# Designs tried in a protein design chat: VH-VL binders against Uncharacterized protein C1F7.10. Part 37

Target 1, 238 residues: Uncharacterized protein C1F7.10, of Schizosaccharomyces pombe (q09921)
Amino acid sequence: MIRILVINPNSTVQMTESVKSVLDDCTPPNVQLEYLTCPPEGPKAIECVSDGVRSAAVLMKYFEDHPPQVDAFLVSCYSDHPLVTTLRETYRKPCTGIMQASILTALSLGRKVSVVTTTKRYEPLLTDGIHAMGISDSVFAGIASTGLAPLELDSKPRAEVDALLARTALRAVNEMGADVICLGCAGMTHMAHVLEKAVGPNIPIIDGTKAGVELLASLVRMNLFTSKQGVYQAVGSD
Key: E = the ipSAE of ESMFold2; O = the ipSAE of OpenDDE; V2 = 0.75 times the mean of E and O plus 0.25 times the DockQ between their complexes.

## First folded at step 21 (VH-VL; framework fv_olinvacimab)

Design P6 (from M3 with heavy chain Q106E R109Q; at its last look DockQ between E and O 0.57; V2 from the best seeds 0.61)
Fold by OpenDDE, look of step 21:
Structure P6 (fold): chain C 238 residues (1-238), chain A 124 residues (1-124), chain B 107 residues (1-107)
Amino acid sequence: as target 1 above (238 residues)
Amino acid sequence: QMQLVQSGAEVKKPGASVKLSCKASGYTFTSYWMHWVRQAPGQRLEWMGEIDPSGGSTYYNEKFKSRVTITVDKSASTAYMELSSLRSEDTAVYYCARGGYDMFTEYLQPFDYWGQGTLVTVSS
Amino acid sequence: NFMLTQPPSVSVSPGKTARITCRGDNIGSKSVHWYQQRPGQAPVLVMYYDSDRPSGIPERFSGSNSGNTATLTISGVEAGDEADYYCQVWDSSTDHVFGTGTKVTVL
């Protein structure tokens, strides 16, 4: 049995429950998922780099007091979250974030990747995170934001929301040149279906949470581990 | 149609407590957070606290933490705010407002729907 | 404590452009929301996440945020735009914070 710890770096339990509701329905064979919500000492949201740093610090302290008994770590935040790097530095166990997992998965399927998200606010931060992976604009088509207010997703007629999502997906493909689309969120299966319907059968739509679980499971099955030479050599354990 | 309907105006004496209600309709009550914001006459908006109706988690403005209690009745889709040890400076219009969590960005959402407000007057 | 500062008032002639600023330390790293409040009414969301406009809000409303200043811009100002405007952010240390508010008067 492969044990993967799915970490919500936010102290908001609602977020963990949302992710859990999706992943529990699609857990791969011989994989057991465990979930961790950031302790209440951490921020309830991550809207800037400093929030991420605080979150990572709180969680690393938590792990000192509660050593993780798992085979891999999934950081359930669609960002370049510092916890990913810190966990890789600290442990030999494979670790990735859902953003990284989605992008790597996408690059296994196509040559031009776009991420669909909600607000334009997120575009520069997400772009910077993807560039930090060493992904160039030759393979990154950019971020396509819907412009929907978060609360509008539920307050507007479903048909209108779906139409906007569809338009955004089509923009990513037809204007931005994407041949693979990543959902810039965790646990949005319904949204994936809307995008799939819009862009047609030739464009893969990737959920980072699902991709992350599958990627980590594969790494564990291959008996692979985080490199302890180079950037992650500072601290090694387990 | 989204709607937040608040309870009626209150008149209280100093030292008393007041409990306001906010009934939500037109959306899944447990899927969004409920906030309380007040505004004294001629003053700015002031955030008091919030509650996640799904789990009951609450967060308070440190200024009010010792005197404010926010609760929900999920069966009635209603949020409550109780303010104790009332003072004259607590005279204000109190609003409930819907917020939440963006699943895409994991950002906190703006307050997109507001109640009509409840005037609370504290006088001796 | 994180604080947001707005000018107390902005006067503008009909058809002209009003700019309302919201200042805070490194506010550019935060998501800024704006609310319009007409006299005797509840606030209404008019801008969110710096520059996203809710449905129903005219295109003449726009927003920007960088450095230490966020700005709500209202072009082609109309009499109905006369209101108090509040910026708002979330901070991990102070939670939700509103600006001091700006009264926009249409001359």
Scores: ipSAE 0.580, ipTM 0.857, lowest interface PAE 1.1, mean pLDDT 93
Fold by ESMFold2, look of step 21:
Order: C-alpha cells, then structure tokens, then sequence
Structure P6 (fold): chain C 238 residues (1-238), chain A 124 residues (1-124), chain B 107 residues (1-107)
C-alpha cells in the first residue's frame, strides 16, 4: 500500500476538504491518501512569497514533532511553494507540488500549455514559477484568466461564471495557441467539466492534484527517490 | 436581501462581560467567515477576530485573545462575540463583518458587508 | 507588528482630485482594501485587491499599490465623498490591520 501525504500548506480546512473531494472518487488502487492541513499557527492563506515561507516553517516544525510515516509527499498549492524543495532536502521520499506535476504532465501530452484560472492576481507568480522550471514561452502559452473582479466571480450565479470560464478556455486554445490546459486552482472538479465541454475532446485538461498523486505513486512503484547528490543532499544528516 | 443585524447597545461596569450577536440573512451562512471589528470613539477600526462557521475554527487578534470568544449558532445563522474583563477603554462600537476564504482566488476576501454596529459603554 | 499609516486629513476642492496614501513596509506585496465611513455609519468597501472596484462604486475611485505605499484616488471629488477612509490588509504574522484613517474634507 503506497501512502501519500497530501499537504495543504495553509491553515484553512475548507481548502483541504475541497482537495479531498476531488481525490476521494479517483484514488488509484493500492494507494492510501492521508491529508494534512497546516497547523493553526500557520498562515490561513498563501498570498505572497513570505506567506509560503511562514507556512513551510510551521510545517517543518510539525514534522519534527510528528515524523511522517508515508512513502511520498504532495504539496497541494498551485504555486512555486518552498515546502516542495524543503521536503526534498529533508527526506529521501519523492515529493512534488500540484503546479509542477500539472506542467510536467501537460508537456508529455501537448506542444503548448496554458493554465486557466479564475483571477488575474495569480498570473505574475504562476508565470514566474513556471519559468523557474526552465519552461520557455516556446511551450508555454501563458495564463488565461477571466476579466471579472474577484468579488464578482463570487457573487455571480454559477452559470454565468461557468460561461466566462468556458470562453476563457476557448481563448487559450483559439487565440493563445494552447493544445493542453492545466487547471490553475487546486481541487476544482466542476471547473474541469466546464472546460472539457467548452474546448471539446481534442484538448487534454490536467488536474494537478490527480496528476500529482499518479506521478508520486508511479515513482514509488519504480522504487525511485529524491536525489541525495547536490542540491537536495540533507543538511547535517549522515 | 443580504443583512447583518446586530444586538442593541449595552452599558456595562468594569470587570463584567458582554456578549453581542450578529444575525445573518440573505446568503449561505456557512460559506463565509464572520469577523468582529471595533472602533473606539474617534479612533480607527481594529480587528478583533473571526470564525469559520462551517467547522468552528477561530482566529483572534493577539491583543484580545485572552478575553474574546467568538462562536456561532448555525441553525440561527447567528455569530456571537463575548468580551470579558471589560475596561473603560473597551468602550467602542462593535461591528460584525462578512469575509472569508475565496475558493476561486484562494485569497482572503475583503469585508464586503457590515452590520450596523453595537455601542458598548463601560463605566462605573 | 505590521503597521499601516495614513495622513490624518486631506482637504480637496469640489471637482479636484483627492489622493489618500497608506504606508506600510513592503505593502506592495499585500492586497490592499479601502473602506469609506460616513459619520455615524458602518464602513463601506470602496476598493479591494489594490485596484478592483466593487459594484456601485463610481469609476472616479481608483487604487494603486507598489513598494511601501498604496493610494486611493478620488477624481472629480463631490460633497458626498466627505468621509473617513481606512486602508486594510491581511498580514500573515499580524492578521487583519487597518490604517490610521484619513478624514477627507471637501471645501
């Protein structure tokens, strides 16, 4: 039985439950998912780089007191979150984040990937995070978001938000040149269905939480591990 | 229509406690967080704490954490704030305000709706 | 503790532009929200996430945020804009913080 720890690096339990609702119906056979929400002293949201640093510090302290008994780690935050590299430095077990897993999966399937998300506020940080993976604009079509203000996204009837997301996905394909789409929000199963219907059967839609679980399970089944040569060599360990 | 209706004004003596209520209507109560914010006469707004009604999780301003308790009654769509060991400097208007975690942006929401405010006067 | 400082007052003639500043260390990395409070009334959200305008707020309200300063700008000021204005951020170490407040007087 492969045990994967799915980590919500913010302290908001609703986010953990959202991810769990996506994964409960599609957990691979012989995989056990365990879920962790960042302890309450951690940030309730990750809105800037320093929030990510604070959440990683709280979680690493938690792991000192509660050594993880799992085969792999999935950081469930669609960002370049520092917990991914910190866990890789600390443990031999495989570790990735849902943004990284989604992009790697997309590039196995298509030539030019776009991330579709709800608000433009994600765009600068996500773009920087994707470029930091060494992903150039030759294979990255950019971030496609709705043009509505965030409170209007929350206050609008679901059907109106869905229609706007559908049009956004069509722009990513027809105007930005994407042939594969990643979901830019963790755990939103409904968003996948809306995008699939809009762009048709020839465009893969990648859910980063599902991709992350499957990738980690595959790495464990292949008996692979986090490199302990160079960058991820554990500090102070023997 | 969407409303936050607060309980009436209170007069208290130093050392007492006060428990204020905020009745929400016109939206799904458990989908948003409830905040309490106070304003002493002529002074700025000051955040006291919040509650997520869905699971009962609370966050408190360190200044008040030893004296404040925020609770909800989900069946009545009502949030409560209790402040103990009252002092004269606790004389203020106390507001409830709606906010929360936006699942689409994954950012914290601004305070987009406010109650009418409740004056609490602490005097001997 | 994360702190937000505003000028205590701004005087502006009708039809001119009011600029209300909110200063904090590296506030440009935070999402800034603005509230208008008329005398004896509850605050009303007038700007959020730096520069997004809620429904019903006139286009003459705008916002910006960079470096150590966020600014709420009210162009074409009207008598009805006379109020106290507060900026607000969430900071992961201090939690929700309001600015010191600015009284806008339309002369």
Amino acid sequence: as target 1 above (238 residues)
Amino acid sequence: QMQLVQSGAEVKKPGASVKLSCKASGYTFTSYWMHWVRQAPGQRLEWMGEIDPSGGSTYYNEKFKSRVTITVDKSASTAYMELSSLRSEDTAVYYCARGGYDMFTEYLQPFDYWGQGTLVTVSS
Amino acid sequence: NFMLTQPPSVSVSPGKTARITCRGDNIGSKSVHWYQQRPGQAPVLVMYYDSDRPSGIPERFSGSNSGNTATLTISGVEAGDEADYYCQVWDSSTDHVFGTGTKVTVL
Scores: ipSAE 0.674, ipTM 0.871, lowest interface PAE 1.9, mean pLDDT 91
ESMFold2 (binder alone), look of step 21: mean pLDDT 92; pTM 0.945

## First folded at step 22 (VH-VL; framework fv_olinvacimab)

Design Q1 (from P1 with light chain T94R; at its last look DockQ between E and O 0.68; V2 from the best seeds 0.00; counts 0 for: pae E 2.8 > 2)
Fold by OpenDDE, look of step 22:
Structure Q1 (fold): chain C 238 residues (1-238), chain A 124 residues (1-124), chain B 107 residues (1-107)
Amino acid sequence: as target 1 above (238 residues)
Amino acid sequence: QMQLVQSGAEVKKPGASVKLSCKASGYTFTSYWMHWVRQAPGQRLEWMGEIDPSGGSTYYNEKFKSRVTITVDKSASTAYMELSSLRSEDTAVYYCARGGYDMFTEYLMPFDYWGQGTLVTVSS
Amino acid sequence: NFMLTQPPSVSVSPGKTARITCRGDNIGSKSVHWYQQRPGQAPVLVMYYDSDRPSGIPERFSGSNSGNTATLTISGVEAGDEADYYCQVWDSSRDHVFGTGTKVTVL
């Protein structure tokens, strides 16, 4: 049995439950998922880089006091979250974030990847994070935002929201040249069908949470581990 | 359509406790957090605490943590705030307000709906 | 302690533009929300996440946030805009923090 710790870097339990709901029906064979919500000392929501840093620090301290008994780590935040790097540095166990997993998965399926998200606020950070992966604009089509303001998903008619998603997805494909689309947040998982319907059967839509679990499972099955030579060579523990 | 209806005005003596209610309607009660915010006369808004009705998790302003208790009755879609050891400076209008966490933007929500407020007067 | 500072008052003539500032250390990295509170009424959300406008709020209302200052701008001010305005952020240390409030008076 492969044990994967799915980490919500936010101290908001609601987010953890949302991730659970996504993964409950798509857990791979011989995989057991464990979930961790960031301790309350961490931020309730990550709104900036400093929040991420704080979150990572809190969680790393937590792991010192509670050594993880898992085979891999999934950081459930669609960002270049510093926890990913710190976990990779600290442990030999495979670790990835859902953003990284989605992009790597996408690159296995196409050559022009777009991230579809709701708000534009995180576009610079996400772009920077993706570039930090060594992903160039030759394969990164960019981020397509729906233009939806926060809370509009709750206040706008569903049909209108779906229409916006569809248009955004089509923009990603037809204007940005994407041949693969990554969902830019966990919340969009339940809306993937709207994107799929809009862009047609030839464009894969990737959920980073699902991709992360599958990727980590595969890495563990292959008996692979985080490199301890190079950037992650710092002394760690298992 | 969405409404938060609060209980009526209260008059209390110093040292007493008060428990206010906030009934929610027009939305899924457990999908949003409920906050309590007070405002003393002529003063700024002051956040007191929050509760996630789905799990009952609470978080309080450190200033009030020792005296405030926030609870919910899910079946009644009602949130409660109890403030103990009342002082004259606790005289204020107390508001419940809906908040939460936006799963799509990954932001904490603003307080998008407010109750009408409940005046609590603490006098000797 | 993280604090949000607003001017205590802003006076504006009808039809003119009112600008309400909210200052806080590195507030530009936070999401700022704005509430309008008319006399004797509960606060009403008029701006959220710096510049997003809730349904029902006129386009006359706009918001910005950068550096250490967030600004709520009310163009074409009307008598009905006379109110107290509060900025608000969530802070990891102070939880939900409200500004000192600004009384907007329409002359």
Scores: ipSAE 0.036, ipTM 0.656, lowest interface PAE 2.4, mean pLDDT 91
Fold by ESMFold2, look of step 22:
Structure Q1 (fold): chain C 238 residues (1-238), chain A 124 residues (1-124), chain B 107 residues (1-107)
Amino acid sequence: as target 1 above (238 residues)
Amino acid sequence: QMQLVQSGAEVKKPGASVKLSCKASGYTFTSYWMHWVRQAPGQRLEWMGEIDPSGGSTYYNEKFKSRVTITVDKSASTAYMELSSLRSEDTAVYYCARGGYDMFTEYLMPFDYWGQGTLVTVSS
Amino acid sequence: NFMLTQPPSVSVSPGKTARITCRGDNIGSKSVHWYQQRPGQAPVLVMYYDSDRPSGIPERFSGSNSGNTATLTISGVEAGDEADYYCQVWDSSRDHVFGTGTKVTVL
């Protein structure tokens, strides 16, 4: 039984429950998912770099006091979250984040990947995070967002939000040249179905949460591990 | 349609407690957090704490943590704030305000709707 | 202990532009929200996430946030804009922090 710890790096329990609801129906065979919400002293949302840093610090302290007994780690935040690299320094076991997993999966499937997300505010941070992976614009078509402000997006009927997401996905394909799409939000099973209907059967739509679980399970099955030569060698080792 | 309606003004003596109510309508009560914010005469707004009605989780400003209790009645779509060991400095208008975590954007909401405020006067 | 400071007052003639600043260390990395409070009334959200307008707020309200200063700008000021204005952020310590407030007087 492969045990994967799915970590919500913010302290909002409802976000953890949302991720769990997505994964309950698609857990791979012989995999057990365990869920962790950042302790209450951590930030309730990850909106900027400093939120991510505080989130990682709280969680690393938690792991000092509660050593995890799992085979792999998934950081469930669609961002360049510092917990991913911190866990890699600390443990040999495989670790990734849902942004990283979605992009790696997309590069196996298509020529140009776009990320579809809800708010325009994500575009600079996600672009920087993807470029930090060494992903060039030769294979990255950019971020497509609905362009609505968060409260404007929240005030609309669900059907209107779905229509905006569908049009955004079509723009990513028809105008930005994407042939594979990543979802830029954790826990959005409904969004995947909306985008799939909009762009048709020839465009893969990748949910980073599902992709992350499958990727980590495959790495464990292959008996692979986080490199301990160089950058990820253990803290306090030389 | 959407509104937050607060209980009426209170006059209290030092050392007493006060419990204020905030009734929500026009939205799904458990989908948003409720905050309490106060304003002493001529002073800035001061955040006191919050509650997530879906699970009852609370977070309090450290200044008030020992004296404040925030609760909800989900069936009545009503939030409550109780402040104990009242002092004359607690004389203020107390507001409830809607906020929360937006699952679609993954950002924290601003305080987009406010109650009308409840004046609490603490005098001997 | 994130702190937000605002000028105590701003005077502006009808039809002119009011600029209300909110200063905090590296506030440009935070989402800044703005509230209008008319005398004897509850606060009303007039700007959020630095520069987004809630429904019903006219386009003459705009916002910016960079470095250590966020600014709420009201062009074409009207008598009804006379109010106190507060900036607000949420920080990583879970605190909601309000600015010191600015009284806008329309003369």
Scores: ipSAE 0.551, ipTM 0.839, lowest interface PAE 2.8, mean pLDDT 90
ESMFold2 (binder alone), look of step 22: mean pLDDT 91; pTM 0.932

Design Q2 (from P1 with light chain T94R H96W; at its last look DockQ between E and O 0.56; V2 from the best seeds 0.00; counts 0 for: pae E 3.5 > 2)
Fold by ESMFold2, look of step 22:
Structure Q2 (fold): chain C 238 residues (1-238), chain A 124 residues (1-124), chain B 107 residues (1-107)
Amino acid sequence: as target 1 above (238 residues)
Amino acid sequence: QMQLVQSGAEVKKPGASVKLSCKASGYTFTSYWMHWVRQAPGQRLEWMGEIDPSGGSTYYNEKFKSRVTITVDKSASTAYMELSSLRSEDTAVYYCARGGYDMFTEYLMPFDYWGQGTLVTVSS
Amino acid sequence: NFMLTQPPSVSVSPGKTARITCRGDNIGSKSVHWYQQRPGQAPVLVMYYDSDRPSGIPERFSGSNSGNTATLTISGVEAGDEADYYCQVWDSSRDWVFGTGTKVTVL
């Protein structure tokens, strides 16, 4: 039984429950998912770099006091979250984030990946996060969003939001040149369904939460581990 | 239509407690957080604390933490704020305001709807 | 803990532009929200996430946030814009912080 810790790095419990409801319906065989919400002293949302740093600090302190007994770690935040690299530095076990997992999976399937997300506010942060992975624009088509702010999306009927997402996905394929799409949200199966119907059967749509679980499970089954040479060599690691 | 309707003005003596109410309508009460904010005469707005009505989880501004209690009655779609050990400097208008965490966009909401305010006067 | 400072007042002639500043250390890394409060009334959200306009707020309201300063700009100022204006951020210690407030006077 492969145990994967799915970590919500913000302190909002409802976000953890949302991810859990999606993943519990599609957990791979012989995998058990365990869920952790950042303790309440951590930030309620990850909206900037400093939020990410604070959430990582709170969680690493939590792990000092509660050593994890799992085979792999998944950071359930679609961002360049520093918890991914701090877990890799601290543990030998495989660790990744849902953004990273989605992009790596996409580049195994297509030549040019786009991320489709909801609000325009994510576009700069996600662009920077993907570039920080060393992913160049030669294989990255960019971020496509609805162009709307969060309260605008919240105020609209769901059918109208779905239509906007469908048009966004079509723009990513037809205008930005993407042949594979990543969902820019943590683990929402509804968004995958909307995009699949919009772009048709020839474009893979990747849910980073599902991809992250499957990737980590495969790394554990292959007896692979986080490198302990160079950047991730940490004091006291074994 | 969405609205937050607060209880009426109160006059209290120092050392007493006051419990204010804020009734919500026009939206799913448990899907959003409720905040309490006060404003002394001629002064800035000051955040006191918040509650997530779905689970009853609260967080308070440290300045008020020892004296404030925020609760909800889900069946009545009503939030309450109780402030104890009142002092003359607690004379203020007290507002409830809606906020929360937007699950779809993963952002903290601004305070997009406010109650009309409740004046609490503390004097001997 | 975190402090947001606004000028106490801004006077502006009708039809001109009012600029209301909100100063805080590294405020450019935070999401800034703005509220308008007319005398005797509850605050009303007029700008959020630095530069996003809520439904029903006219386009002459705009916002920016960079470095240590966020700014709410009201172009084509009208008499109805006379009010107190407050900026707000969420601080990483989980507190909501309001600015000191700015009274806009249209003369």
Scores: ipSAE 0.453, ipTM 0.812, lowest interface PAE 3.5, mean pLDDT 90
Fold by OpenDDE, look of step 22:
Structure Q2 (fold): chain C 238 residues (1-238), chain A 124 residues (1-124), chain B 107 residues (1-107)
Amino acid sequence: as target 1 above (238 residues)
Amino acid sequence: QMQLVQSGAEVKKPGASVKLSCKASGYTFTSYWMHWVRQAPGQRLEWMGEIDPSGGSTYYNEKFKSRVTITVDKSASTAYMELSSLRSEDTAVYYCARGGYDMFTEYLMPFDYWGQGTLVTVSS
Amino acid sequence: NFMLTQPPSVSVSPGKTARITCRGDNIGSKSVHWYQQRPGQAPVLVMYYDSDRPSGIPERFSGSNSGNTATLTISGVEAGDEADYYCQVWDSSRDWVFGTGTKVTVL
């Protein structure tokens, strides 16, 4: 049995439950998922780099007091979250974030990747995170935002919301040149379906949470581990 | 369609407590957080605290933490805010406002719906 | 102590453009929301996540946020735009923080 710790770096339990709901029906065989919500000392929401840093610090401290007994770590925040790096530095166990997992998965399937997200506010952070992966604009089509927010998700007719999602997806494909689309969130099943329907059967839609679990499971099955030569060579408690 | 309806004006003496109510309608009460914000006459808005009706989790402004209690009655889709040890400076209009957590972006939501406000007057 | 500072007042003629600034340390890294409060009324959300406009809010309203300054811009100002405007952010240390407020007067 492969044990994967799915970490919500936010101290908001709702986020953990949401991710859990997404993964409940798509857990690979012989994989057991465990979930961790960031302790209350961490930020409720991560809206800036400093929030991420605080989150990572809190969680790393938590792990000192509560050594994780898992085979891999998934950081369930669609960002270049510093916890990913710190976990990789600290442990030999495979670790990835859902953003990284989605992008790597996408690059296994196509050559021009777009991320579909909601608010434009998110675009700079996501772009920077993806570039930080060493992903160039030659394979990154950019971020396509719908402009939607929870306010509108609730207040707008579902048909209108879906239409906006569809248009955004089509923009990613037809205007931005994407041949693969990543969901820029911690998984929204309905949204994925809407995107799939909009862009057709030839464009893969990737959920980073699903991709993350599958990737980590595969790494564990292959008996692979985080490199301890180079950037992640720091001594940790594996 | 979505509304937050607050209880009526209150007049209290210093040292007393006041409990205000905010009844929500037009949306799933447990899917959003409820905030309380006050505004003294001629002053800025001041956040007091929040509650997640789904689990009852609360978070308070440190300034009020010792005196404020926010609760909900899910069956009535109503949020409450009790402020104790009232002072003259607590004289203000108190608002409930809907907020929450954006599960997609992982951002906190703005306050998109507000109650009409409740005037609380504290006078000796 | 994290603070959001706004000019106390902005006067603008009808049809002109009003700009309301909200200053805070590294506010550009935060999501800024804006509220309109007409006299005797509850606040109304008019801008969120820096530049997103809620349904029902005219396109005359726009927002930006960078560096240490967020700005709410109201083009083609109308009499009905006369109100107090508050910026808002979440701060991990100070929780929800509102700006000092700006009274917009339409001349």
Scores: ipSAE 0.379, ipTM 0.795, lowest interface PAE 1.3, mean pLDDT 93
ESMFold2 (binder alone), look of step 22: mean pLDDT 91; pTM 0.934

